VHH binders against Profilin-1 (pfn-1). Designs and how they scored, part 67

Target 1, 132 residues: Profilin-1 (pfn-1), of Caenorhabditis elegans (q9xw16)
Amino acid sequence: MSGWNAYIDTMTAAAPSIKRCAIVGAADGSVWARTEADNVFKASEEELKTFVALFNDVTQVPAKGADIEGVHYVVPRTEESLIFGKKENTGFFAVKTKSAVLIAVYEGPNEVAAQVRKAVESMQTYLNNAGY
Short names: E, the ipSAE of ESMFold2; O, the ipSAE of OpenDDE; V2, 0.75 times the mean of E and O plus 0.25 times the DockQ between their complexes.

## First folded at step 12 (VHH)

Design uc57 (from ua6 with T50Y S59K; framework vhh_7pa5_2; at its last look DockQ between E and O 0.81; V2 from the best seeds 0.00; counts 0 for: pae E 2.6 > 2, SAP .685 > .668)
Fold by ESMFold2-Fast, scan of step 12:
Structure uc57 (fold): chain B 132 residues (1-132), chain A 123 residues (1-123)
Amino acid sequence: as target 1 above (132 residues)
Amino acid sequence: QVQLVESGGGMVQPGGSLRLSCAASGFTFSSYAMSWVRRAPGKGPEWVSYISGSGGSTKYADSVKGRFTISRDNAKNTLYLQMNSLKPEDTALYYCATGGPQPPPLPGEDNYWGQGTQVTVSS
């Protein structure tokens, strides 16, 4: 059964500018689904455990930034269930639901970032409406 | 492609034990959280148990707490479910899956269930 993998496919289809993405457990940072092979999302479980814990107090994140896949991102600001960052030509959006955190890494300018944000927020809304 | 093959089911009397296995291939098994899900005849799927990629975190449905134990062997790409003190209510097809509890179906998507492994608890 591949239930969560279908969500990865849906997000990448909605925003083809996503280079790598994952759905991870909000409590433990363990991967539930992710892009694989040439587009493998490379973060370790330990790094992801640290990352998902940032959602416990997002107001602290802009001062220290965030690490994903061994890359340190500048986080300019946060919203209650959204952390996003930039490093040169690479960026990410991460959104939290009750049970999961969805992370999408992209490359490109601001118009690309807007499309990626819309894709992850749409999926967040879908999961929240279903009680996830 | 992600492939999961369940085995180890069978027929047992109430109070008996079984150990289920799930052989995984096509992905980096050790990075993925895994779950066991079951479907009884005429019922929808019920999430049974969860284990994180490292094995450091486990969770169980209230109906199986204290009786079932989830474990994994990352070197062998295998997930296990040790089932003790089996009850007639545990009769179901058992499936393994990546991640947490079964997500809601996406619009236009069909059933994702494979063949599973049958557990029958009766006298």
Scores: ipSAE 0.672, ipTM 0.835, lowest interface PAE 0.9, mean pLDDT 88
Fold by OpenDDE, look of step 13:
Structure uc57 (fold): chain B 132 residues (1-132), chain A 123 residues (1-123)
Amino acid sequence: as target 1 above (132 residues)
Amino acid sequence: QVQLVESGGGMVQPGGSLRLSCAASGFTFSSYAMSWVRRAPGKGPEWVSYISGSGGSTKYADSVKGRFTISRDNAKNTLYLQMNSLKPEDTALYYCATGGPQPPPLPGEDNYWGQGTQVTVSS
């Protein structure tokens, strides 16, 4: 497929609680890579286009939440290039790079969130340093 | 198994045209953005163009803007690259790949490439 799949594998290996993961274009929400097989990331391009646009003004996101794969998440935390969503024993971390948005959907107790965030932010840093 | 098979390359004179095709299988083609990447002899891979899954968004490298057009037929699982006004510097092996502009490989990894299709522009 492409080298982007290796980045998916790296993130999922770094945080086993990640159930689904995707790399999408920051400008258009188009899917560049995603988890497949038993854990297919199912968000549509149209949904992702709306999602990535949230990064245009993250300060408004906590008030309205965020939708991924048809699921509505409460957003307890945003940063300039990070959106954290939560729903029951699931959640997601989305981080923005120069050209992409990395999305990791996880399942587990609250304690696993830190590991997921670390995995996604580490990849964010790597890609940013590489100019992506 | 994911397969990407490029075709349509050949030898043309400067100013000529070619149309490349990429036949995709083994994955949900329409769900992925697709890119063309080329590798000239002695050089690293160069991203050429990408198109979103729906085809609603396209992007081109500066070196090919105005000359190349990327398109796709999701019903046929096929990616295309119309190349007009070809130049000698366009000579390369052309590959198709999923995703946007191709990232550098992670340590110990390499980009997934098929055999590609050879494009040679020469007088």
Scores: ipSAE 0.755, ipTM 0.880, lowest interface PAE 0.6, mean pLDDT 93
Fold by ESMFold2, look of step 13:
Structure uc57 (fold): chain B 132 residues (1-132), chain A 123 residues (1-123)
Amino acid sequence: as target 1 above (132 residues)
Amino acid sequence: QVQLVESGGGMVQPGGSLRLSCAASGFTFSSYAMSWVRRAPGKGPEWVSYISGSGGSTKYADSVKGRFTISRDNAKNTLYLQMNSLKPEDTALYYCATGGPQPPPLPGEDNYWGQGTQVTVSS
């Protein structure tokens, strides 16, 4: 495949509660890498185009929520380059880099959410520092 | 098993043309954006061209724009690169890859590359 798969493997290893994740182009929402097989990240290209566009104005996202993989999440809060969504015992963190959006869908109680956030933010920082 | 197999390389004179193919298997090809990446002797990977999963969006490095055309056939799980007006500077080992421009290296990253297909442009 490509070196982008190594980034998927690194995030899932850092936070085992991540059940599915993807790296997508920030401009077009096209998949660059994702979890596969038993953990396929199943969002469509059209859904991902809509999702990455949420980063154009994150302040409006809490009022509307967000959809990933056909699932609607409540978005309690956002930050300049981060969207956090919740649905029952599952959730997601998505962060924007210069050229990509990193999406991690996790399962578990609130105690694991911090680990998931840290995994994606660490990778966000690494990619941003490298110009991605 | 995920596989990407490149073919269609060869030797050609400056100004000539070649068509590269990449056969994909072991994953849902139409779900992924795809790129062509090349590695000239003594150099690291250089991104060449990009196409979205549906084929509706393409991008090219400035050095190849107007000369190369990326395309895909999702029914055949195949990616293509039509290379026209070839120059000696295009000499490289060409790889197909999923995703956008290559990220910085991580430990174990080299294990993701296949064999590639050699393109040699010389007079």
Scores: ipSAE 0.374, ipTM 0.694, lowest interface PAE 2.6, mean pLDDT 86
ESMFold2 (binder alone), look of step 13: mean pLDDT 80; pTM 0.806

Design uc58 (from ua6 with S35N; framework vhh_7pa5_2)
Fold by ESMFold2-Fast, scan of step 12:
Structure uc58 (fold): chain B 132 residues (1-132), chain A 123 residues (1-123)
Amino acid sequence: as target 1 above (132 residues)
Amino acid sequence: QVQLVESGGGMVQPGGSLRLSCAASGFTFSSYAMNWVRRAPGKGPEWVSTISGSGGSTSYADSVKGRFTISRDNAKNTLYLQMNSLKPEDTALYYCATGGPQPPPLPGEDNYWGQGTQVTVSS
């Protein structure tokens, strides 16, 4: 496959608590790579288009939350290129680069969340340094 | 398991047209964005065009915008590139791939390029 699958593999290896993840186009939310089979990331193109548009003004997101895979997440706060949310024992981290949005859904306690965030932000930094 | 097979290249004169095909197998084709990239003699790879999984969104490199059209037939697991008003500068091996523009390679990884299909525009 194309090299975007290697980014999925790298993130899931770095944080095994990631249940599902995807790399999508920042402009339209189209899927470039995702986890498959028992770990398939199931968001629709319509949902992802709505989701990536949240990065146009992240300050509005905490008031409304965010939907991923039909699940509504509470978003406590945002950073310029980071949206993250929680729903009970599940959560997600999403980071934007120039061309892509990386989304990782996980399950587990706060210690797990910290590891997932680190994995996603490491890939974001790598892509940004390469001009992506 | 995953296979992408390009075809449809050939030799044409400037101003001519060609239609490239990419036959996909081994994955859920309709779920993935697809793109065309090309490699001209003496140059690195250049992204050409991307189409979303549903076909509802397309984008093009400035060098081909208005001349090339990307499309897909999800029932046939096939990606297409219609190339009109071809120029000598379009001479390259053309490859299809999943996703958007090719990412930078990770340490220890090589970007996979299939056989591609050769397009030669000569005058």
Scores: ipSAE 0.398, ipTM 0.723, lowest interface PAE 2.3, mean pLDDT 87

Design uc59 (from ua6 with G56R; framework vhh_7pa5_2)
Fold by ESMFold2-Fast, scan of step 12:
Structure uc59 (fold): chain B 132 residues (1-132), chain A 123 residues (1-123)
Amino acid sequence: as target 1 above (132 residues)
Amino acid sequence: QVQLVESGGGMVQPGGSLRLSCAASGFTFSSYAMSWVRRAPGKGPEWVSTISGSGRSTSYADSVKGRFTISRDNAKNTLYLQMNSLKPEDTALYYCATGGPQPPPLPGEDNYWGQGTQVTVSS
């Protein structure tokens, strides 16, 4: 068993408003861990390959937005290793480490978004501190 | 429940070949990347190879490039590692895992390694 599923469990426990999430390879977008069953993260391998490539130049992303699970999100701004987007009261946060990209899709108002961002960035910091 | 069962190890002389198998159950195998990881006596886990869910993307540790080939059969829920030109340095317990390289353990969590399959390369 992969330890990557524990990261999914930790993020969803820290921010219960996360509806779906995944951890994918930074190089190719391959799925390493994801939520399943009624909460299955449904992005295709090809969509994820395109998505992780956005981190090669995040400054271009606000002009074109980002697609996750076939949904187009408006990306208001980016940070060096963070892409986030909104579509009404639905949104996502995606953070990149050396080896992985963590993606969390949530639903709820701005207060919920802040909690989700904190959960995802905490895991990013933990991985970065471990050299990942 | 998720289960991964490794097999195919054995004893072989330097320059020989072995094919490892990993039988997976309890999850949608074709949706997940899969890896081989090995642990030699006195050393920590070393990532060997990863294959994407579709099988279109593969990657290898520098120590095994050109000698090992990772593959999968999604209809059989089985992961393979073809090992050619084996060296004494390849002697280790081999494990399969979901995802890419194994992550650092989270506080209060441990990565549990199953039995694995033993590969011994000696003359």
Scores: ipSAE 0.639, ipTM 0.826, lowest interface PAE 1.1, mean pLDDT 88

Design uc6 (from ua6 with Q102Y; framework vhh_7pa5_2)
Fold by ESMFold2-Fast, scan of step 12:
Formats: sequence, structure tokens, C-alpha cells
Structure uc6 (fold): chain B 132 residues (1-132), chain A 123 residues (1-123)
Amino acid sequence: as target 1 above (132 residues)
Amino acid sequence: QVQLVESGGGMVQPGGSLRLSCAASGFTFSSYAMSWVRRAPGKGPEWVSTISGSGGSTSYADSVKGRFTISRDNAKNTLYLQMNSLKPEDTALYYCATGGPYPPPLPGEDNYWGQGTQVTVSS
């Protein structure tokens, strides 16, 4: 796999509750890297294009929710450059950098959500500092 | 593992044309954005062009806009770069890579960048 998959591996090592994740282009949702095999991230290019467009105005997202891998998530609130959602025992965190969007889907109770968020936000900071 | 095999390079005069190919295997080609990146002798990598998985979106470095065209054939797992109006400064090893508009992390000796194909533009 490309060197971008090393960033996927870094996030999943930091937060083992991440079940699937991807790094996609902020402009078009094109996939740069994703988890594969038994935990393949299955979102379509069309779905990802719609998803990354949510970052154009995150304040509108809680009213509509968000779709990832054909699953509709309730988005209780957003923060600047951060969208997160929940559906039963699954959830996601998505953060925008200058050129990318990082999406991590996790499974588990709220106790694991903090570690998943930390992993994704740490990578967001790293990529922003590197000019991405 | 990802295997990328570049071909189509060669020696041409300024103003000439070449078409590069990249044969991909070991991953779901149509799901990934693909890029061309080049490395001139003694210089670091320079991103050239990117195409989305569907082929619906393309982008180019300012240095090649209007001269190069990126395309892909997902049925054949092949990426292409049509290079027109070649200039001496286009002389470089050309690599294909998965990913976005910027170079991925620095390439090691691992061939995730592929082996490259040499383009030489000289009088």
C-alpha cells in the first residue's frame, strides 16, 4: 500500500477501538488511504464527496446527521473542523485538515470515544503542521 | 502488497511527446486516487498530477498545466500520463503512487512508489 496507509496504521495503533478509517481529499472525497481486508472502509466516492462537503458549514450538520458506509449517524453537535456521530454502539470522528479529511469509525461505549478522538485530532495536528 | 510498474519513458527532443503507463496490482485500483510524481537528478520529489478513483476529478501542478493529461482505465488497472510539449526541465524519473495531490510520505527503498520510468528531454 501507499505511504499514506502508514498514517492509517498510526491511528489504529493509537486507538485499537477504531474498526475502520480512511484519509480522503477535502475537495472531492477521493480516497488516499483506508483500512482494508477484514475491516475495509466501504464508503463510495459519491458518499464521500457528499460527506466532505459537510465541512463547508458544520453548524448545519446536527439538523440532518451524516451518512458513512450507508449508515446514518446522529450528529449531536459539531466543533470547528470536527464532525462526530453515534449510532447505537458504533460511532465516528471526522476531522478536516488543510487538504484532507480523516474519518475513523469505532465500536464501543463512550469510554473509548475519547481515545479515538485524541488519535484523530493528533493526526490532524501533525498533517496541518506538515502542510497537509 | 501494492505493485506499481511504470513504463513508456524514453529520450525525446524538446517539444516532443511521450505517454507513460502504470500497471497496478495488489489493491482495489478503482477505489484509490492515483498520482504521478517525478524526481529530477539531485532533487526531491515533485507532485505532477492526481486523478480520483472514478476519474471524475483531476488536478495538475502549475508547471505542467496545459501540457500533461492524466487518465485511467479501471477495467485494466492502468494509469496514464500523456506528456506534450516536453521541456528539458521535465527530465526526471516518473513514479506512480496511490493517494492525493501531494507526495505521500518520503519514499524509502520500498517500491510503493514503483520502480519509475526515466524521461530525458534533450537536444
Scores: ipSAE 0.429, ipTM 0.737, lowest interface PAE 2.2, mean pLDDT 86

Design uc60 (from ua6 with G56K; framework vhh_7pa5_2)
Fold by ESMFold2-Fast, scan of step 12:
Structure uc60 (fold): chain B 132 residues (1-132), chain A 123 residues (1-123)
Amino acid sequence: as target 1 above (132 residues)
Amino acid sequence: QVQLVESGGGMVQPGGSLRLSCAASGFTFSSYAMSWVRRAPGKGPEWVSTISGSGKSTSYADSVKGRFTISRDNAKNTLYLQMNSLKPEDTALYYCATGGPQPPPLPGEDNYWGQGTQVTVSS
């Protein structure tokens, strides 16, 4: 049983501009599900451990940015359970629930970014409503 | 295609031990956290334990902590569950799965569990 793979499929179907995404453990950054093959989400367990720790104090993130897949993103601001960043034509949205962090990397303009954010936040809401 | 094949179940008396195995293929095993999940007669699925891809992080359900040990051999693409001090309440079909604790089902989605391996603790 994959379980978490269905969440990857749902997010990518809702926002086709997502190039790569993953669902990782909130406590340790371990990979629970991710896009594969031509769209493989390439981040080390150590990088993800560092990334999920950013949610311990999101107010510190804009000063230092965030690293995903070896790419350094500028984080203009954060919200309580949301970190997002931009680097030229590439960006990401990451949201935290009690148990998981959902990360989606996309390419495209601000209109595309809005669709990706909606897809990720929709899934976050669903998990939060289920007590995750 | 992703395949997970469980084995090692059997019948034991209370206080006995069993070691379950899960043979994985079709994906980069070492990159994924892996879990054991069980389904007892007349009950829903219960998460048992999770191990990170590197094996450095483990977690357990309160009902099994101190009795069960999860481990993995990334060179062999195999996940293990060492079960000690077995109790009648541990009787269930045991499944392995990618990822952490099982998520809630999505509308219109079904989790396909496969056959699993049966553990029966009696007498």
Scores: ipSAE 0.621, ipTM 0.824, lowest interface PAE 1.2, mean pLDDT 88

Design uc61 (from ua6 with S54R; framework vhh_7pa5_2)
Fold by ESMFold2-Fast, scan of step 12:
Structure uc61 (fold): chain B 132 residues (1-132), chain A 123 residues (1-123)
Amino acid sequence: as target 1 above (132 residues)
Amino acid sequence: QVQLVESGGGMVQPGGSLRLSCAASGFTFSSYAMSWVRRAPGKGPEWVSTISGRGGSTSYADSVKGRFTISRDNAKNTLYLQMNSLKPEDTALYYCATGGPQPPPLPGEDNYWGQGTQVTVSS
């Protein structure tokens, strides 16, 4: 059993508009927990390794965008530990902690995006305060 | 139903070796990173090692680096820990878990580990 599944459940409960999400290792992008079945987060290990490496130099990301689950997202800007993107009515928020990257994919308008961002940032803060 | 069953523990003298196994079922084993965690008498849980889903990346606690080797056989849904140059300080119950280093528990949540396998290193 993995304690990381509880974090997936907590984020999804806090923001029901999250369609798919995952928690991956910050160093290598390996999957620690993810949504499954009809909500399976389906990024490849290679894609996730590339994605988490973006946090090493977030300043380059807006020029190229980011790929998640084979979908290319426009990244309008980044913050030190936050990458977010948009593709029509879908989007994602990814936040980095010391040990992990939390990724949530959602669908909906700006009001929904704000709720999803709060959910992932709350988990990021909790993990950072615990030294993760 | 996710199941993890550890085995391979035992009693050895300092400098000895043991190989632990973890048989996994109930999930897509190759999609998840896997870890070994131990709990020594009177101490809290200590993360030991993690291996990525495809086995391309491994990491180790400083206390075991150079002595322990984590590996996996995805065709058999099995995780391994080869333990060499064992020290009395390695005495603990060893557990396997899905994912990387285990997070702090959330309020109201309980972590359910496998049964564990006991390693005792004593002269």
Scores: ipSAE 0.486, ipTM 0.759, lowest interface PAE 1.8, mean pLDDT 87

Design uc62 (from ua6 with S54K; framework vhh_7pa5_2)
Fold by ESMFold2-Fast, scan of step 12:
Structure uc62 (fold): chain B 132 residues (1-132), chain A 123 residues (1-123)
Amino acid sequence: as target 1 above (132 residues)
Amino acid sequence: QVQLVESGGGMVQPGGSLRLSCAASGFTFSSYAMSWVRRAPGKGPEWVSTISGKGGSTSYADSVKGRFTISRDNAKNTLYLQMNSLKPEDTALYYCATGGPQPPPLPGEDNYWGQGTQVTVSS
């Protein structure tokens, strides 16, 4: 069945350094799709509600950082619809569309980070163009 | 393997009520938002309503606000849609789905719908 799971599969295929990812509702952080099994994305509904609210004013995020899966990430800067963070050899990219937030957690150096960002932003563009 | 089985549809007169059920299996039901989507004869799919994993938030299409109520029973892995004040325009096959509004299909792929449950509102 395609649905939102196909979007998870497309992002992970485009950037194999993605370890876990999810698509959540922009309004409430509810999970629409996520990686499962041994690479399950494990953020709680309450944590995700807090996380998606960061997009209401991204300029505040670099001062405070962001929490995903109980891990606190340093956020060096933000763009209007993009929050990204780093903690040692792990990092994340999160992008907001009209109705969704796509979150990808990855491991590896800056070279793989660029690939992950490209995969997530490509999907953001596709969904925005489709009205999502 | 995700499985969703819809039931509860039927024929009803305008102003009547029906309660739809969706039995879920093959995934951690309480971790996912769930939606109802409908497809009227000759039309594409229309999103109806979404409920968050723990049931703390709900949303509705403008066409059904005030008439339909979405709910869930996580202990039974079941999603519900209470439909009141039904109108002929509500006639459709009703499907449940994981997540919020169903996404556009990706290039080279199609979204698959189960059999759904038929709701017919006629005078």
Scores: ipSAE 0.530, ipTM 0.786, lowest interface PAE 1.6, mean pLDDT 88

Design uc63 (from ua6 with G53N; framework vhh_7pa5_2)
Fold by ESMFold2-Fast, scan of step 12:
Structure uc63 (fold): chain B 132 residues (1-132), chain A 123 residues (1-123)
Amino acid sequence: as target 1 above (132 residues)
Amino acid sequence: QVQLVESGGGMVQPGGSLRLSCAASGFTFSSYAMSWVRRAPGKGPEWVSTISNSGGSTSYADSVKGRFTISRDNAKNTLYLQMNSLKPEDTALYYCATGGPQPPPLPGEDNYWGQGTQVTVSS
């Protein structure tokens, strides 16, 4: 496969409440690695292209929300390289590095969300420190 | 089980050409970006080129721009690398992989590469 699968494995091991996740190219949203089989991350090529483009101006995202896997999420606020959203008992965290966007979809309460965010941001920091 | 099988390597003289192939199975090939990565004698892995899942976007390492062309045939689950104007510095074992430029290794990371295909450029 690829070294990007190790990042998927590390995130899901660190936060078991992650139901699906993917690593996609920051420029075009192409899938580099993702969870598969019963946990397959199901997002269309066009949806991912639209999603990664949100990082060009994250300040506009709270007004319109974000779509992942055909689900529309309310995005309460954003940070420079972080978009997150919530819909009922599901949520996501997406972080951007120079070359990639890491997306994790989870289910559970706020303490679960905190663990997922930590897992995704840890990988973001590691990649940024390596120049990715 | 995900399987990637590289082929097409060989020995050529400087200025020659080769076309590498990567046959993919065990996953939905058309959903993934694909890359070529090489490992030269005595050096670490070097990313060579990436192609998007649809084939609409490509990128190349500075060392191969203008000489190499990456392409894919999603109906055949096959990735290609057309290598022209080969140089001795292109001598390496070539691997295909899912995703974009390969990331730095994580602690405990295993080898995710296939067997590769050897390219030797010499006079």
Scores: ipSAE 0.360, ipTM 0.673, lowest interface PAE 2.5, mean pLDDT 85

Design uc64 (from ua6 with G53T; framework vhh_7pa5_2)
Fold by ESMFold2-Fast, scan of step 12:
Structure uc64 (fold): chain B 132 residues (1-132), chain A 123 residues (1-123)
Amino acid sequence: as target 1 above (132 residues)
Amino acid sequence: QVQLVESGGGMVQPGGSLRLSCAASGFTFSSYAMSWVRRAPGKGPEWVSTISTSGGSTSYADSVKGRFTISRDNAKNTLYLQMNSLKPEDTALYYCATGGPQPPPLPGEDNYWGQGTQVTVSS
């Protein structure tokens, strides 16, 4: 296996409201690690390639929204290297590092959304500090 | 049970060639990017090369660029590393892994390395 699985495990342990999670290559959206079994992250190669390309200009994303796992999310706003979206009681946070994009899909109210964001951003910071 | 089984290592002279294989089972191989990682005696792991899910893109460590070629056969669930112009500095245990360039270990964690396949380059 890869050390990327430890990052998946750390995020899901830190934020139990994460339902599905993946780490993909920033250049092409190739899956490096993901949740499996009953929580398998189900996104096509082409969808992920399209998704990571959104980070080329995050300011355009709120007008179009974003698709993850065949679900269209409303993106109310974006931040530097951060895209997040909402769809009813579900949502996602995606952060970009130099090498990777970390994607976490969650369910629950604003309190658990904040926990999910913190988990993803903590891993982003750790990877950025390591040059990834 | 996820398994990655490396093979193809051996002893070669400087300037020689070897082809490594990694047989994957227990997961959907075609859904994951794959990498080769090596560990020389007394040193930490060094990322060698990565290939995308479809094989459409590849990347290499500067130390092996131009000499090594990574490839995959998704129908056979197998990853390959063609190693040409081998140098004594390439002597290491070679591992395959899912994903891109291997990240630093998290505190209290270790990257999972299988048994690997030994490559020894000596005169």
Scores: ipSAE 0.435, ipTM 0.737, lowest interface PAE 2.1, mean pLDDT 87

Design uc65 (from ua6 with G53A; framework vhh_7pa5_2)
Fold by ESMFold2-Fast, scan of step 12:
Structure uc65 (fold): chain B 132 residues (1-132), chain A 123 residues (1-123)
Amino acid sequence: as target 1 above (132 residues)
Amino acid sequence: QVQLVESGGGMVQPGGSLRLSCAASGFTFSSYAMSWVRRAPGKGPEWVSTISASGGSTSYADSVKGRFTISRDNAKNTLYLQMNSLKPEDTALYYCATGGPQPPPLPGEDNYWGQGTQVTVSS
């Protein structure tokens, strides 16, 4: 089995405003785990490969934005291992660890965005501490 | 429901070969990276190899590089591991899994592995 599904479940339980999320390989953007069924995270392999490459230089991302699931997001600012963006009533947080990128897409105002960010960053910290 | 069924294991002498298969169902196999993981007697799980969703990229543990080849057939929802030049230290239960190298278990949880397929290399 895959233990990565437990990480998806933990993030979605911690932040109910997450509509879709995925865990992908940092090197190639390949999908390791994702939400499914009515909440399926739909992104092409090529789009995800392009997306994870943004972490090679996050300082350039605000000028161009980011594409997730065919949706172009405005990225107002980045942090060292964090890219986040907004488009109207939707937004995302993506964090990179040594081996993985965790992506959470949510709907709602800034009040719920803080909870989503905390859920993603707590998983990032846990993985980083374990050498992932 | 996600189901993964491993097969192809057996007993072989050092230097021999085996081909493992993993039949996947209950999810969109072609969208996921897939891995092989093994558990040797008295040891914890060890990641063996990963293949991307398209099959365009592969990676291997140092212990198996040059001897094992991971591949997939998305039309058949099947993952393969071709094992050549087998050594006694390759003796283990082999499991397939979605994703890359298996993560650490979350607090309060243990990793569950299915049946797996047994590979025994001995003279």
Scores: ipSAE 0.476, ipTM 0.745, lowest interface PAE 1.9, mean pLDDT 87

Design uc66 (from ua6 with S57R; framework vhh_7pa5_2)
Fold by ESMFold2-Fast, scan of step 12:
Structure uc66 (fold): chain B 132 residues (1-132), chain A 123 residues (1-123)
Amino acid sequence: as target 1 above (132 residues)
Amino acid sequence: QVQLVESGGGMVQPGGSLRLSCAASGFTFSSYAMSWVRRAPGKGPEWVSTISGSGGRTSYADSVKGRFTISRDNAKNTLYLQMNSLKPEDTALYYCATGGPQPPPLPGEDNYWGQGTQVTVSS
């Protein structure tokens, strides 16, 4: 059964600069799908529970930053259902739907960040339109 | 490769009980939420229940709440569904899957559910 894995595959195909990504439950941060093997997304269940809770009040996130895979990211600003961060040449985009949070960690300059954001937001829009 | 093998189905009368098992291999079982999903003849898939990787959180469809219990044994890489007070409307093929409620299919994608395990509730 490959339901959520198809979303991982679609995002990584659309934005090859994505190094690791995951789809997790919005309520608890439990992992539903993730990249594996050489690209394994390594966040713990406790870290992800803390991370998804940031969406309860995104306005507080820029003051504190965000932690993913044990890496602390600077979060310059947030949007209603979007948290993104930077750490040197790496970054992430995370978007929330009703049921899920999609997280993509990428590597590369600012030019590739726009492609990664578009890939993640496209999946968010598709899920929102389906009532997810 | 990820493998999920369902078992424990059978035929029971209304009010009976069954315990389903799902044997998992090929991935770090304890890192993933796991779900039970069912498909009745002529109907689409219906999400039944989800359990977090640690087992600390569970959720259930309204149709089974209070009758079914999801659990897992991470040392054995096995997911369970204890089904009590079974009703004819519980008749379906039951599948296990990684993650929570299954998403809508993407355009052009074919969903593949394994063989599942058949549950039939009849007089």
Scores: ipSAE 0.538, ipTM 0.775, lowest interface PAE 1.5, mean pLDDT 88

